# VH-VL binders against Counting factor-associated protein A (cfaA): the designs that were tried, part 6

Target 1, 212 residues: Counting factor-associated protein A (cfaA), of Dictyostelium discoideum (Social amoeba) (q54z64)
Amino acid sequence: QFISIQKYDFSGNCKNSSDSASSFEASSESAAICMQNDLLSGIVTNEGVCLIFNEVPTTFIISTKGDYIVRSIYDINDNNCQGGIIENKAIEIDECFVECADDYHGSTYLFSTETSLNYPSNTFMEISYNGECDGQWKTSFNYLQYYIVNKCNVAHEIETHTFSVGCNSTSSWVSEYAGEVCTVEPTVTTSYPIVDNCGDLDNSNFIDYCNI

## First folded at step 1 (VH-VL)

Design N13 (framework fv_nivolumab)
Fold by ESMFold2-Fast, scan of step 1:
Structure N13 (fold): chain C 212 residues (1-212), chain A 123 residues (1-123), chain B 107 residues (1-107)
Amino acid sequence: as target 1 above (212 residues)
Amino acid sequence: QVQLVESGGGVVQPGRSLRLDCKASGFTFSSYGMHWVRQAPGKGLEWVAVIWYDGSNKYYADSVKGRFTISRDNSKNTLFLQMNSLRAEDTAVYYCARASTRIYGVVTYMDVWGQGTLVTVSS
Amino acid sequence: EIVLTQSPATLSLSPGERATLSCRASQSVRSYLAWYQQKPGQAPRLLIYDTSNRATGIPARFSGSGSGTDFTLTISSLEPEDFAVYYCQQYSNTPPTFGQGTKVEIK
């Protein structure tokens, strides 16, 4: 069983949102509310695996309990998740929720479970390995993060700046735009080589994959 | 206008305690992780601690672990650093800084910094 | 803990010259490296994130490059306001760590 976290484009506004709650505000809405908007990016992780995310500087296990996905958080120096749990955070499965960065910018998220691995097409993927970094990554990854290529994302939600991700077999790139929409002419484009073998970098258990 | 303002610095004797505050404005404070970073006189930047957006996760530099406590009050848009058992080596300008949010989660580069508050631990 | 080593410690140059600053990591940080500028008496300012992306409002003369363990910040033509200390920072692993700094000073 896999845990899926999907980020969808945000079509509303956050002007009247309550900041007294969590940064992630649970809603009573079904998954269908998120899915009316474009999927922008996501994370897929194995249930019960001890994870250290580069994007989220923490050590945790994601599991399911009843109708909830539970992130069990451990001391960051506990790399095997055998110590005491510091905190459990629960998110309802298949419920949409909104995270607001300011009064006018936010994102919608959906936490779900998958019995079979689902790799979206037209994506740039960064894959963390728990084992062999070869043709077996689909069965041995810790987690994978993906970006839907050529979709407009909000880079700095408190500023009206956006970005899009692209890739091919040899490189990936991020194009930044100085506006609320991705224009034809980005202000800057940064390119990175595709890293497709573990061990190309010291202590690297990550590879890149352009799924186009 | 995004702004962070530190306060609470001052002169304190070794072994004593001091609390620093960092007041945020111009952004949704509850949506961002927050860092404390310090700089001893004439020295470089040293990361001190981070707290996740909802206060659930806290991480500390080994040099301050067990002595310093990071906390936040999202209803007051305020970040705190409680510093106990202060040592001369803790003398520094203390900056609060906002954790960057690139897509989602906490990315640990810092995109907004306060002006800093000086803490002098001296007898 | 990932150690970042910056070189040179001090770079003495004149306005109009190109500055090249290096940052080396003790282990791979992939692309998760940022650069900051600090002027005397001021807070640090983010210049570059994710190795090569300029932060909002940062002039085009600043550019970053590199991957894995070896990173470079380049200032194509120094302006008077660019004489400052520059720090690299990694965020691939917790704790996030800073390099010791490179001082760019007027010759």
Scores: ipSAE 0.000, ipTM 0.461, lowest interface PAE 12.3, mean pLDDT 77

Design U01 (framework fv_ucenprubart)
Fold by ESMFold2-Fast, scan of step 1:
Structure U01 (fold): chain C 212 residues (1-212), chain A 123 residues (1-123), chain B 108 residues (1-108)
Amino acid sequence: as target 1 above (212 residues)
Amino acid sequence: QVQLVQSGAEVKKPGASVKVSCKASGYTFTSSYYMAWVRQAPGQGLEWMGLINPSGGSTWYAQKFQGRVTMTRDTSTSTVYMELSSLRSEDTAVYYCARDKGYYGSGSYFDYWGQGTLVTVSS
Amino acid sequence: EIVLTQSPDFQSVTPKEKVTITCQASQSIGSSLLWYQQKPDQSPKLLIKYASQSFSGVPSRFSGSGSGTDFTLTINSLEAEDAATYYCHQSSSLPPYTFGGGTKVEIK
């Protein structure tokens, strides 16, 4: 069983104080409310995996407990999840959550479980494996993080910025935009080479994958 | 604990080549991190030379060094190399390796640096 | 090539005074601006990423601000250990990454 976190576009306006909040518990609706909007990005992970993402300022483990997905949060410098749990956050499975970072930037999140691993199409992915570099490493899936290419997304750590991701077989890039919407011309585009080979000496591998 | 350990100081004559090493430890060398090389001439500022992806081996060089610089890696020893040829007195500098860690929406940054390698080019 | 211009080149400051260093980009780089501290005979140390986000272990007296072309590093109460050269750095495009010329801060 896999845990899926999907970030959908927010079609509402966070400017209204009744709709604006800096918490995942701002509102809770059925999954259908999220799914009517564009999927922007997501995470797929096995239960109990210690997760470290560049975009998230915490280290965490995700597990299921009854009707909830529970994130156990650790210090960002605890990359093995060996220390004490700082906080446990419970999120209801198959419920849509709305979060507003400010008056203009909001996102909707859906936490769900999957019985089989699906690689989302039209995405740039970073995939983690636990296998040895002996030809079997890709069969030991750990987690993945993905971005739907060419979709306007809101940066979690940045209240007033939007971005879009693109990729091809040799490079990925992120285009940043000022303000609430992605314009045709980005203010800046940053490019990165694709990481596409196993070379792990410690039984852990990360690979970039452009699935378009 | 992430560490980048560089090779020792070198003295070269004009026209020679120098190869500086940078050994990484404390993380998975072939994961999502790239390695950059930056130099600093005595009393001068920082100058970016290039970037290597340790996993795939892809390289990107600053135009000023194009044709003279070569970056390589050895995944079995978690080591990145920077070779600079046709040395001139102006190439006298401390050469640093630095790990490049990125965030989507925020760009990349150099979070850990090697201790530096002094290369002296004297006639 | 994106050129980063730092001001001032040099500043001599009394302890506990506020220090302001500016970095101006020749074209927009969004928020892809970093600040480093370099003490004599040491490697640069990352202070601020993404224009305003403090790197781990950096004292709270350091702060960054700005976007687009105009950026500022502030040390709100200078301590003796802050005597160093400060560099801004952009990584908004893969080649080339560009550094500012540096600002040397010393205690008066």
Scores: ipSAE 0.000, ipTM 0.460, lowest interface PAE 12.4, mean pLDDT 77

Design U02 (framework fv_ucenprubart)
Fold by ESMFold2-Fast, scan of step 1:
Structure U02 (fold): chain C 212 residues (1-212), chain A 122 residues (1-122), chain B 108 residues (1-108)
Amino acid sequence: as target 1 above (212 residues)
Amino acid sequence: QVQLVQSGAEVKKPGASVKVSCKASGYTFTRSYYMAWVRQAPGQGLEWMGLINPSGGSTWYAQKFQGRVTMTRDTSTSTVYMELSSLRSEDTAVYYCARGRYSSGWYVFDYWGQGTLVTVSS
Amino acid sequence: EIVLTQSPDFQSVTPKEKVTITCQASQSIGSNLLWYQQKPDQSPKLLIKYASQSISGVPSRFSGSGSGTDFTLTINSLEAEDAATYYCQQYNSWPPLTFGGGTKVEIK
C-alpha cells in the first residue's frame, strides 16, 4: 500500500474557506476542487516513513480500517521521527480539502491510497532511498516528490511571488516571478544538475528523475 | 452571495445556432469551480451536456452533443457561454448552467442559473 | 454510460406521510450519488451528497441511503413545500454525468 498526496492549485479566500467543501450552504465560498488539470505537485510514500512535510518532520500511516490516513507531527529538530509525537491529524481518504496558512493563502490537497506505484508524466521527481542506493529505485524507494513541469505555483510565504519548475535530461530549474502570475519574465532562474547517482557526497540517499 | 444569471429566452428555426450566456458573481470565477450545462425538455428530465473549467478553458462534452456543442468563457466578464448548432425541434428545452465543486470524491452542482428557454420551431 | 432508473415516476401523498423514492444504477457506483429537488419553474436544488450525507440547510426530514446499485431518498414527514420532482445523479463515471428520470411528488 502506498500513500499518495496530491497538491492542487488553490483559489479563493482562506478567511471564508473550510477544510472540506462537502457542505452545500456553509461551503459555498470554499476553494476545494481537485481536478487533474490543476495538479501542481505530489508525494508518494510508504507508510511510516519520516519525511519533511510543510517544514516539519512527519509520518503518514493508513488507519486499521483503511478509511483515513493518520499524519503524525514531530518536533522540528527530530529528523528521524524517533521522539514523541506532538500531534496526530486524521485525514479523510479521497476527500478534497483546503489547508490554510493564513486568511489569504492556502493549499488544496487530496490524500489517497494505491496498491501499485503510480506517478504522473511531465514531472520533475526527487526520489528518497533507504540507506545505500542500488539503482532500482522503483522497488527500493522510501518516498518520492514530484512537481508538474511549467505549472505556476504560489509562494504563499511571499505574497507577491510565484514559481515554476522545469527539467530536461541534464538539468532542473526553478524560475521565480515577482508577480502573482508566471507569464512575465522571471526575476531569477536557478539551475541544478540532474543527480542520478545516489550516494554522491552532499546528495546521499536522493536521486532526481526528469519524467518528460 | 453566489449568483448565476443567464441570458433571456430565444426562438430559433431548425438548422440555426443558439448561444446562451451565464454570468457568475459572488465567488472567484476563474479558479476552484467548474461550470456545467444541463438541459431539460418540457415535461422531461435533466440531461448533462458538458462542463468547462473557466480557468484554463478545458472542456468535456457528452458524446451525444460532440460536434455541435461548444463551451467557452470570458474571464474579464466572469461569463460562460454554451453554443449549440444545427438545432432540431427536439432541442427545445430549458438550458441551465450549474456551478460544480469537489465534494466527497467528485463534483456536486451547488448553485444553478435560472434557466434559458430555447424554442426551436418551423 | 451508467443508466439510473427511478421509481415510482409519480406519487400523490397525504401531508405528514412518509415518501420513499428509489434510484437503481445499471452498474455499481459506490456511494457516488446526489439527490436534487426541483420545484415547478425553478432550478434544481441539491439535497443529498455521497448517497447519504445531508447538505447544510436542507430540512432534517430528508435522508438518503444505499450503496452500489440501490439507493433511496426518504422524506419522513411530507410538508406542503416538498411538492416537487426529485432526481438522482451519479458521478462515479463521466463523461457523461447521468441523471435518473425523476419522481414527481404531489400533495393529495
Scores: ipSAE 0.000, ipTM 0.422, lowest interface PAE 17.9, mean pLDDT 79

Design U03 (framework fv_ucenprubart)
Fold by ESMFold2-Fast, scan of step 1:
Structure U03 (fold): chain C 212 residues (1-212), chain A 124 residues (1-124), chain B 108 residues (1-108)
Amino acid sequence: as target 1 above (212 residues)
Amino acid sequence: QVQLVQSGAEVKKPGASVKVSCKASGYTFTTSYYMAWVRQAPGQGLEWMGLINPRGGSTWYAQKFQGRVTMTRDTSTSTVYMELSSLRSEDTAVYYCAKLSYYDILTGSPFDYWGQGTLVTVSS
Amino acid sequence: EIVLTQSPDFQSVTPKEKVTITCQASQSIGTSLLWYQQKPDQSPKLLIKYASQSFSGVPSRFSGSGSGTDFTLTINSLEAEDAATYYCQQSYSLPRYTFGGGTKVEIK
């Protein structure tokens, strides 16, 4: 069983949500809708894998009853998640929600469990391994992250910065924008070779896949 | 545990060049993080010099150093380098490498881990 | 280029007093502002990201606030170990990063 984390476009305002976070009115407002057409990116991970999520080391575990996913947060200097847990957060499975970084910036998420991997089309994927890559890219991975190609993403939950991802069979690229939309001139575009064979780069523990 | 270890102090004459190294450990060097170089002259503030992506070798340099600075990497040793040419006395400074912390893409992430610094002294 | 102006450039403070450091940006940068602490002969250490978010291990006496062009770092009750130079940094204009001039804080 795998844990799937999907990030969707959020066009709401976090200020009122944060101010009323402890009230029933905040909960009863129209729930964010996680529609397929608004999907921006996602992560698929095995339980207990240490990864960087929202800039902090974290692990995800399915609760004993299967009702929620527990996100464990570790000290920022603990990149192996071997130290003490600083905080545990319970996330309801199959419920779309908004997480706010501050009063005005946030992201929409959906956490779910999967018995088999369902990869969305038109994605650039990075598959991470803790050692040698399996011959089958869909097995023996630690986690994978994907981006919907040519969708505008908010950079680190800051609305004033955006980016988009593209790829083809030989390259992937990221175009970064200083504005709130990806139609202003990019401040930088960075291209990377597609790593499709484990070990193509010295000490590489990943594979890239352009799923167009 | 992320660790950045820099090369030792250097003394150079005006007009020479210097190459400072920064060896990274505790994460996958080529796939995870951008690396920046920041310098600090004695008694002065922090000054950004440039950024390198170890995966592809792409670089971005501050305007002030364009034409004199070159950043490179060696993936086999998990090391990034910063070479500064045509040295003058004003280049006397501690040079730091720093790792960009990011989850998704190079964007607004902070420099979360720093090397110990390399003192470069330029004197006649 | 975004210019960051810090004030004051120096202050000497009695132990347990409140310290306030300001950082002003030449244009709006949202919350793309970071604060670093640098003790003598040491590398900078990240304290605050995104204007107001503390890093793990940073003492609770440190806090950040502000948005747009005006930002503040506050040390609620100064300890001897807090004698250092503090720098703000903007991450709004990528990849062209800018630091403020620094504020040196010392114990009276």
Scores: ipSAE 0.000, ipTM 0.435, lowest interface PAE 12.9, mean pLDDT 77

Design U04 (framework fv_ucenprubart)
Fold by ESMFold2-Fast, scan of step 1:
Structure U04 (fold): chain C 212 residues (1-212), chain A 122 residues (1-122), chain B 108 residues (1-108)
Amino acid sequence: as target 1 above (212 residues)
Amino acid sequence: QVQLVQSGAEVKKPGASVKVSCKASGYSFTSYYYMAWVRQAPGQGLEWMGLIYPSGGSTWYAQKFQGRVTMTRDTSTSTVYMELSSLRSEDTAVYYCARVKGGYFDYGMDVWGQGTLVTVSS
Amino acid sequence: EIVLTQSPDFQSVTPKEKVTITCQASQSISSYLLWYQQKPDQSPKLLIKYASQSFSGVPSRFSGSGSGTDFTLTINSLEAEDAATYYCQQGHSFPPYTFGGGTKVEIK
């Protein structure tokens, strides 16, 4: 069983919100809908994997309990989830919800469980393996993260800055923009080679896959 | 245990070339990892020279060394080579190879060779 | 190329005191910054990756923070074994990756 976390664009306004998942201005009805055209990125992981989101300063393990996916949060410096749990956050399976970073910026999320791998086309994917890589990544990966290419994402560290991801068969790149939209020339574009070989015994080794 | 073992010290005359080797063991040489070369002149800081992806053979060089440096690998011996030509006295330094884990989450130089002292003198 | 400026160049610190080292980038590098420790006559060792993420086996007294252009490495309580030169490195753009000039920490 896989756990899928999908992040969608939030074009609404979080001003005058509370701490609940539905806390946003009444005019942002579309923000409550997890529509394919608004998908920005996602993660697919096996239950019990220690995950580190460098863009979000949290280390966590995901598991399932009844109708909930439970995210167990560890200290950011606990890179292997061996320390004490700081907090458990429960998310309802198959419910779209909005998380607000501030009064103006937020994202729509959908947490679900799947028995088969489901990912969209036009994506840059990073696929993690634990132990031997047999080339059958759809059945033997540890977790994978994907970004929809050419979609504008809000940078978590600086909420007024945005980025987009692109790739081809030999390279991936991240273009960063000084502003809330990706319509001006990027201030920085960072390029990385596509890594398409997988190791035999490396813990957390990765391959990159440009799915376009 | 992961190890990077470099070739021994070299003394070269100005204008010569030097080829330093770095033999990897304890992990899959052609898996996800890159290999970087970093040098350090006596009493000075670290200077990045370039990067090779051993599986595919792709290379990236700092512009300062472009045209003088060549990085290659031999997958059958799990060895990376760094050749620097047209040596000058300013090239006297300890040359390090270092393993780089790729990807957005883990791009650090996590294992380093012991270093190779290259002395360029007349 | 991205230039990294470290400060201070040198500091002599009493045992158990807190050490703070800063690294400033000439342009935004998001969180793509690493910290290394180099002891005399030894190879560098990775301490911190992605600005704040401790590498395996690194003592908990070491921590990193910052984003964009301003980054800090902190040693909460200096031990004798921590006498070394510390370097930051940017992982945002290559070629080249670039290093800061280094900060030498000595015990008084």
Scores: ipSAE 0.000, ipTM 0.464, lowest interface PAE 11.8, mean pLDDT 78

Design U05 (framework fv_ucenprubart)
Fold by ESMFold2-Fast, scan of step 1:
Formats: structure tokens, sequence, C-alpha cells
Structure U05 (fold): chain C 212 residues (1-212), chain A 122 residues (1-122), chain B 108 residues (1-108)
């Protein structure tokens, strides 16, 4: 089984409603509440993989326990989640919740489980292998992360900067915008070749996939 | 091929700041690849300075450099920066950026920049 | 912080001889130990990750072993191109990541 983590557009303010960047705000809201906002990006992972969420200054392992997904939080200095668990946060599968990085920035997340690999269309995907990849990423990947093409994302650490991701069969690109919206001409667009060879060329454990 | 290209050599006076750049090509910035900064004084060993997650902008600094070092990134240009302030003569070193794989059991500095020599002299 | 102690500091070796470099950690780091090669005026290059896993393109004469606190890098038959300084590094905890002091290997 797989664990799906979906990041939705954040429409709130954390200053008056949240206290710590390392805490999760439990919600009794259903998955449908998250789905009223734009899906921006996501991760599909096998259980037990050590991950860092954007905007959260801790490391996490995500696992299942009955009808719950458990996020085991490790010290910010623990790079492989082998140290002591600081705390466990359990949330019922298919519940929506908000995680705040600071007073002004946060993310809306939905956690779910899948018996088969599932990911959305119109995405640029980065696929990680555990060790060298063998070309059969759907059966051997460690985790993958995706960005919804042409959705506006806030660039962290640069207050008035946003970006969007695009791709085709041969290239991916990031378009950067000076303002808080992506409705104007980008100030910079940087293109990268699609990397679909992995492991045997430079010991890279990652490939790109444009799912348009 | 994946490569990291750093800015050129710098000569600074004590008390100045230096900002070294590291431009990545051949891959996309993501949660799966962090960037580390490591320095090496002439004739000495390797010293880790810090780590940045270029996707989220998160940083982790060695205590020795806390308060003097700042790591930033620009995802649109695939560039990370390391700025070191209040320079001292003992900061004379070659400064390297290095790609750090994050995920599974591959926590390694697998691709290194060519290095930037920073000389601090009065 | 985790301190890594390498020995020897220096080794002058005849070509084709076996070279053994050790790295001792001040506390257990599991298998989170890496080995790098640095030639003069060049950037370090990754040789071994997770104590014993060879990086792509690394000649088979290089091998790593160990767990916990005691680690070894072996070059089974030294070639002229192997003259370099070798560093171990722990990835078990940061900040800081820490490196050993280095072992310089020269050809006689």
Amino acid sequence: as target 1 above (212 residues)
Amino acid sequence: QVQLVQSGAEVKKPGASVKVSCKASGYTFSNSYYMAWVRQAPGQGLEWMGLINPSGGYTWYAQKFQGRVTMTRDTSTSTVYMELSSLRSEDTAVYYCARHRYGGNSYAFDIWGQGTLVTVSS
Amino acid sequence: EIVLTQSPDFQSVTPKEKVTITCQASQSIGRSLLWYQQKPDQSPKLLIKYASQSFSGVPSRFSGSGSGTDFTLTINSLEAEDAATYYCQQSNSWPPYTFGGGTKVEIK
C-alpha cells in the first residue's frame, strides 16, 4: 500500500490561529474541505520513508495504524529518522488539516492510503528510487512528488515571489513571477531537460516524468 | 550530466561579507535534493557549514557559523547562495557547494561544485 | 557533536599494495558513514555511501565496511590515480555533519 499526501492552496492566516510550526492543527473536516481549494502538489510514498514537508522545520516518517495515518516527528537535526521520536501525530485517514510554518505561511494537507499507485494528471513528477532505478518505476519507486502544471505556488523565503511549473516530453520549466500572483508575464523562466535515465549513468536515484 | 557551477574567486578585507553562488543544471530542485556548503582552509580538512532544502527554503547551519552565515536559493535560476558576514582571516578557504540526496538511505554529497576560493586579508 | 577519528594521517604506498584506512566515531552512527576521495586542487568525489555501498563509476578495488563506531575503507590494489586525500563523513546527525581529519595516500 501507498500513502498519498496532497498539498492544497492555503487560503488562511496562521498568525492568530496557530502557535508552532512543528504542530498539526487537528480537524474534524472531511477530505472534501481540502478539495474546495486548488491541488498544488503532492507526494506518494511507501510507508516508513523519512521525509521533510515544505515549510516544516522537522523530519517525519509517515506510517499507518488502523484507520489512522501517524506522522512520527523527529528532531530537525535527524537526517534519516533513526533518532528518538519527539512526538507522534495521528490523524484519521481522509481528513483535511493545516500545518503552519510561521505566522504568515502554511499549507493545507490531505493524507490518504491507496492499495494501488494513484497520481493526478497534468503533473510534472519527480520519482525517487531506493538505490539504482531499473526503469520500472511504478513497481520499484521509493516515493514520488508531483506539481500540478500551471498552478501558482508561493516561493518560500521570498515574500513577493511566486512560481509555476510546466513540462512537455523533452523539457520541464519553472516560471517565476515578481508578485503574489501568476497572472502576469513571468520575470524568469528556467528550462531543464527531462531526466528519464537513472542509476546507470551517474548514480542518480531520480527521474522526471511529464504526465500531461 | 548533472553539474554545479560556482562563482569566481573573491578577495575581501576583514569585516566584509562575501556571497558565493552555486548554479545547478541537469536536474530540478525538489525535496529529494538538498544543497550543502562545505569549506576547506588551505592544507586543512573539510568543514560542513550548512544545508538548504531549495524546494522549501529550509536551512540548517553549523553552530560555528550561526549568526554569520545565510543560505538562500532562487528556484527560477536553479541557484543557491551562501553569504558569510564579518569575515576574518581564518575564513580564507575554498568554499564548495554539494548536492545532498535526501530520501531512503542515500544521504550523501554526490555531486560537488568546483569550489570558490575566498581570501580574507588585510 | 559526533567526532570522527581517521588513521593513519599519511601513508606512502607502492603501486599494487593494499591500503587500509580506518574511521572511528565517538558514538554509534549505525551505517551512516560515507567515504570521499579528494585529489590535489580538485573537489571531493563520493566513493562509498551507507558504510559499504559503492557509488556509480567507482572502481571495484575500493570497498567499505563497518557499522556502529568502527569503519574501514580498503583499496585492494593501489593504482597511480588513487593518490589523494580520503575523508570519512557521518550522516547520522546534524547539525553538524562531521568529517574525519583525512588520510593522505601518496605513491612511492
Scores: ipSAE 0.000, ipTM 0.434, lowest interface PAE 15.8, mean pLDDT 76

Design U06 (framework fv_ucenprubart)
Fold by ESMFold2-Fast, scan of step 1:
Structure U06 (fold): chain C 212 residues (1-212), chain A 124 residues (1-124), chain B 108 residues (1-108)
Amino acid sequence: as target 1 above (212 residues)
Amino acid sequence: QVQLVQSGAEVKKPGASVKVSCKASGYTFTSGYYMAWVRQAPGQGLEWMGLISPSGGSTWYAQKFQGRVTMTRDTSTSTVYMELSSLRSEDTAVYYCARGYRDYVWGSYTFDYWGQGTLVTVSS
Amino acid sequence: EIVLTQSPDFQSVTPKEKVTITCQASQSIGSSLLWYQQKPDQSPKLLIKYASKSFSGVPSRFSGSGSGTDFTLTINSLEAEDAATYYCQQSSSLPLYTFGGGTKVEIK
């Protein structure tokens, strides 16, 4: 069983909400919608995998319990999720909810479970392994994260910035934009090499896949 | 055991070029790893020069060194080279190679093993 | 260009005391920050990756914290062998993965 976390563009206005910030424990507004055309990025993970992301100042494990996906949060210095759990946060499965960074900017999330591995096309994907790379990553991965190519994302940590992700066979890149739009020339574009070799014991614990 | 072995110390005149080598062993040179070059002038801090992908040969140079630095690799010998041209006295430094890999999501590169350093002295 | 500002430049510390070193980025880098230890006449050695995650073999007295723009390296009980210069580095933006200016820690 896999857990899917999808982030959607929120075209609404967070100024009308009672809270400018929500948590994974928050009850979703029933008017929140998760349309595939608004999908920006996502994560697919196995249960019990220790997850570390640069947008999150904590380490966490995701698991399922009844109608909930439970995020167990560990100290930021615990890089293998072996210490004590600081907090458990529950999100209702298959329920869209909005998380607002401020009065104007937010994202819509959907947490779901899948019996088979599913991921969208037109994506840049990062695939993580549990120690050793295997030639059959679909059966050996820990988690994967994807970004829909050429979609505009809001940088929640820096409210006034947006970014888009692109890739080709040799490189992936992030283009950053001043302000709230990605239609003007980017202020900076940062390129990264594609990591596309797996099956070597000394390889890094992930590979990249430009799925376009 | 991962090891990066660099070439020996060099003494150069201003205007000359220098080519420093870094030979990798103990891992598969072309399998998802990168090699960075970092220098350190005497008594100064660390200064990033650039990155090379040994697999494809792609390079990313710091703007300060653009036009003067060239990074190359030889996959048959698992060796990366850094050539710096038009040398000035300010280029006197220890030059390090460092193995890189992406450890986490976007931009979370880690540089874990470093060469022993190569002292390049530029004097008139 | 992302600029990293380290403070202090220098600390003279008694053994067993707690040492804190800060690194401030000119713009958010998430958790894409590395900490290194460099002893005299040696190459840098990685201590902390991803702002807070210990590299293998690093003593437990070293820890990192922070995200975004403000980062801290802590040595919770300084040992004699910890006399070194410490550097932060951001790995968020190519072509320039900048280093902080360094913090020299000596025993006195």
Scores: ipSAE 0.013, ipTM 0.519, lowest interface PAE 8.2, mean pLDDT 79

Design U07 (framework fv_ucenprubart)
Fold by ESMFold2-Fast, scan of step 1:
Structure U07 (fold): chain C 212 residues (1-212), chain A 124 residues (1-124), chain B 108 residues (1-108)
Amino acid sequence: as target 1 above (212 residues)
Amino acid sequence: QVQLVQSGAEVKKPGASVKVSCKASGYTFTSSYWMAWVRQAPGQGLEWMGLINPSGGRTWYAQKFQGRVTMTRDTSTSTVYMELSSLRSEDTAVYYCATPSIAARYYYYGMDVWGQGTLVTVSS
Amino acid sequence: EIVLTQSPDFQSVTPKEKVTITCQASQNIGSSLLWYQQKPDQSPKLLIKYASQSFSGVPSRFSGSGSGTDFTLTINSLEAEDAATYYCQQYSSSPPWTFGGGTKVEIK
């Protein structure tokens, strides 16, 4: 069973209604709608797998408990999730909810479970492995993270800044905009090569995939 | 363009505490990421001090600094702080904050965004 | 703690000559090694990731090689602007992510 976490754009009012600076746990009294055309990014992971994000030094297991998805957080030096749990965070399955980053900006989330691997097209994806890195990543991955390409994302620490992600077979890039919308020329574009050979990586192997 | 701007130089006496700030711009705070603190004594190499996830506030400290370093964040100002207590003359160093760029968050391959550094001088 | 040992500590090189810097890890780190360049009074800049992959915008004269415990940074033809201290850093798992001691490269 796979666990899917989807982040959607939200244009509603966040002022005086919700907490900010919290992940995977926020809830709101505002009506939440998870429309596929507003999907910005997501994560797909296997249930019960000990996940180690090197780009964010967190160790956790995601599991299901009745009507909830539970994220159990461990010490960052615990590489196999055998130590004590530091924190448990529970999110209702198949419930749209809003997390507010500040008074003006927020995102809508949906946590769900799937029996088959599903991810959207037109995405830049990072795929992580916790063992043999085979060419058949769909059967061997730990988790994947994706961004919908050419979608406008809000940079919440700067309410007037936005960004979009793009990729092709050889590169990925992030374009940043000074405005509230991604309709003007980007002020900066940063490019990175696609990492598609995990045979040369001997840590928790990962590859990039431009799914265009 | 992710940018990090640090507070200005400080002069402290032995036994005092110093609190250095690092203001970030051009990233999304609801995205999981980390901010590192690295110091460099005059004529010496780079030394890790610790990490903080500004979104969640979770911290990791190098054992050498455990018990006298504290890292905190203020998400409303996009600012991370590093406070070092019980200062000694050997704590004289340039202190840097650093983070991966937003694209680097997809896969960890190092710190490509650095603050300008804050010189902390500890003298009697 | 994983210890990184860099060699040499210092090298004075004529322009256009080849420079090689080595980094040895105390245990197997796979290809989880980064190379940084630091010029005087400046912050470090990332040059190489995954032991051998150039970061965006880095001149082609810089290359990295190695895996496991032995790594090399090569500057194929030294330019005046390459005078700096170079550091390796490992990221094989969770912190501590340690740096090598650095190699200072000066122009003759």
Scores: ipSAE 0.006, ipTM 0.454, lowest interface PAE 9.9, mean pLDDT 76

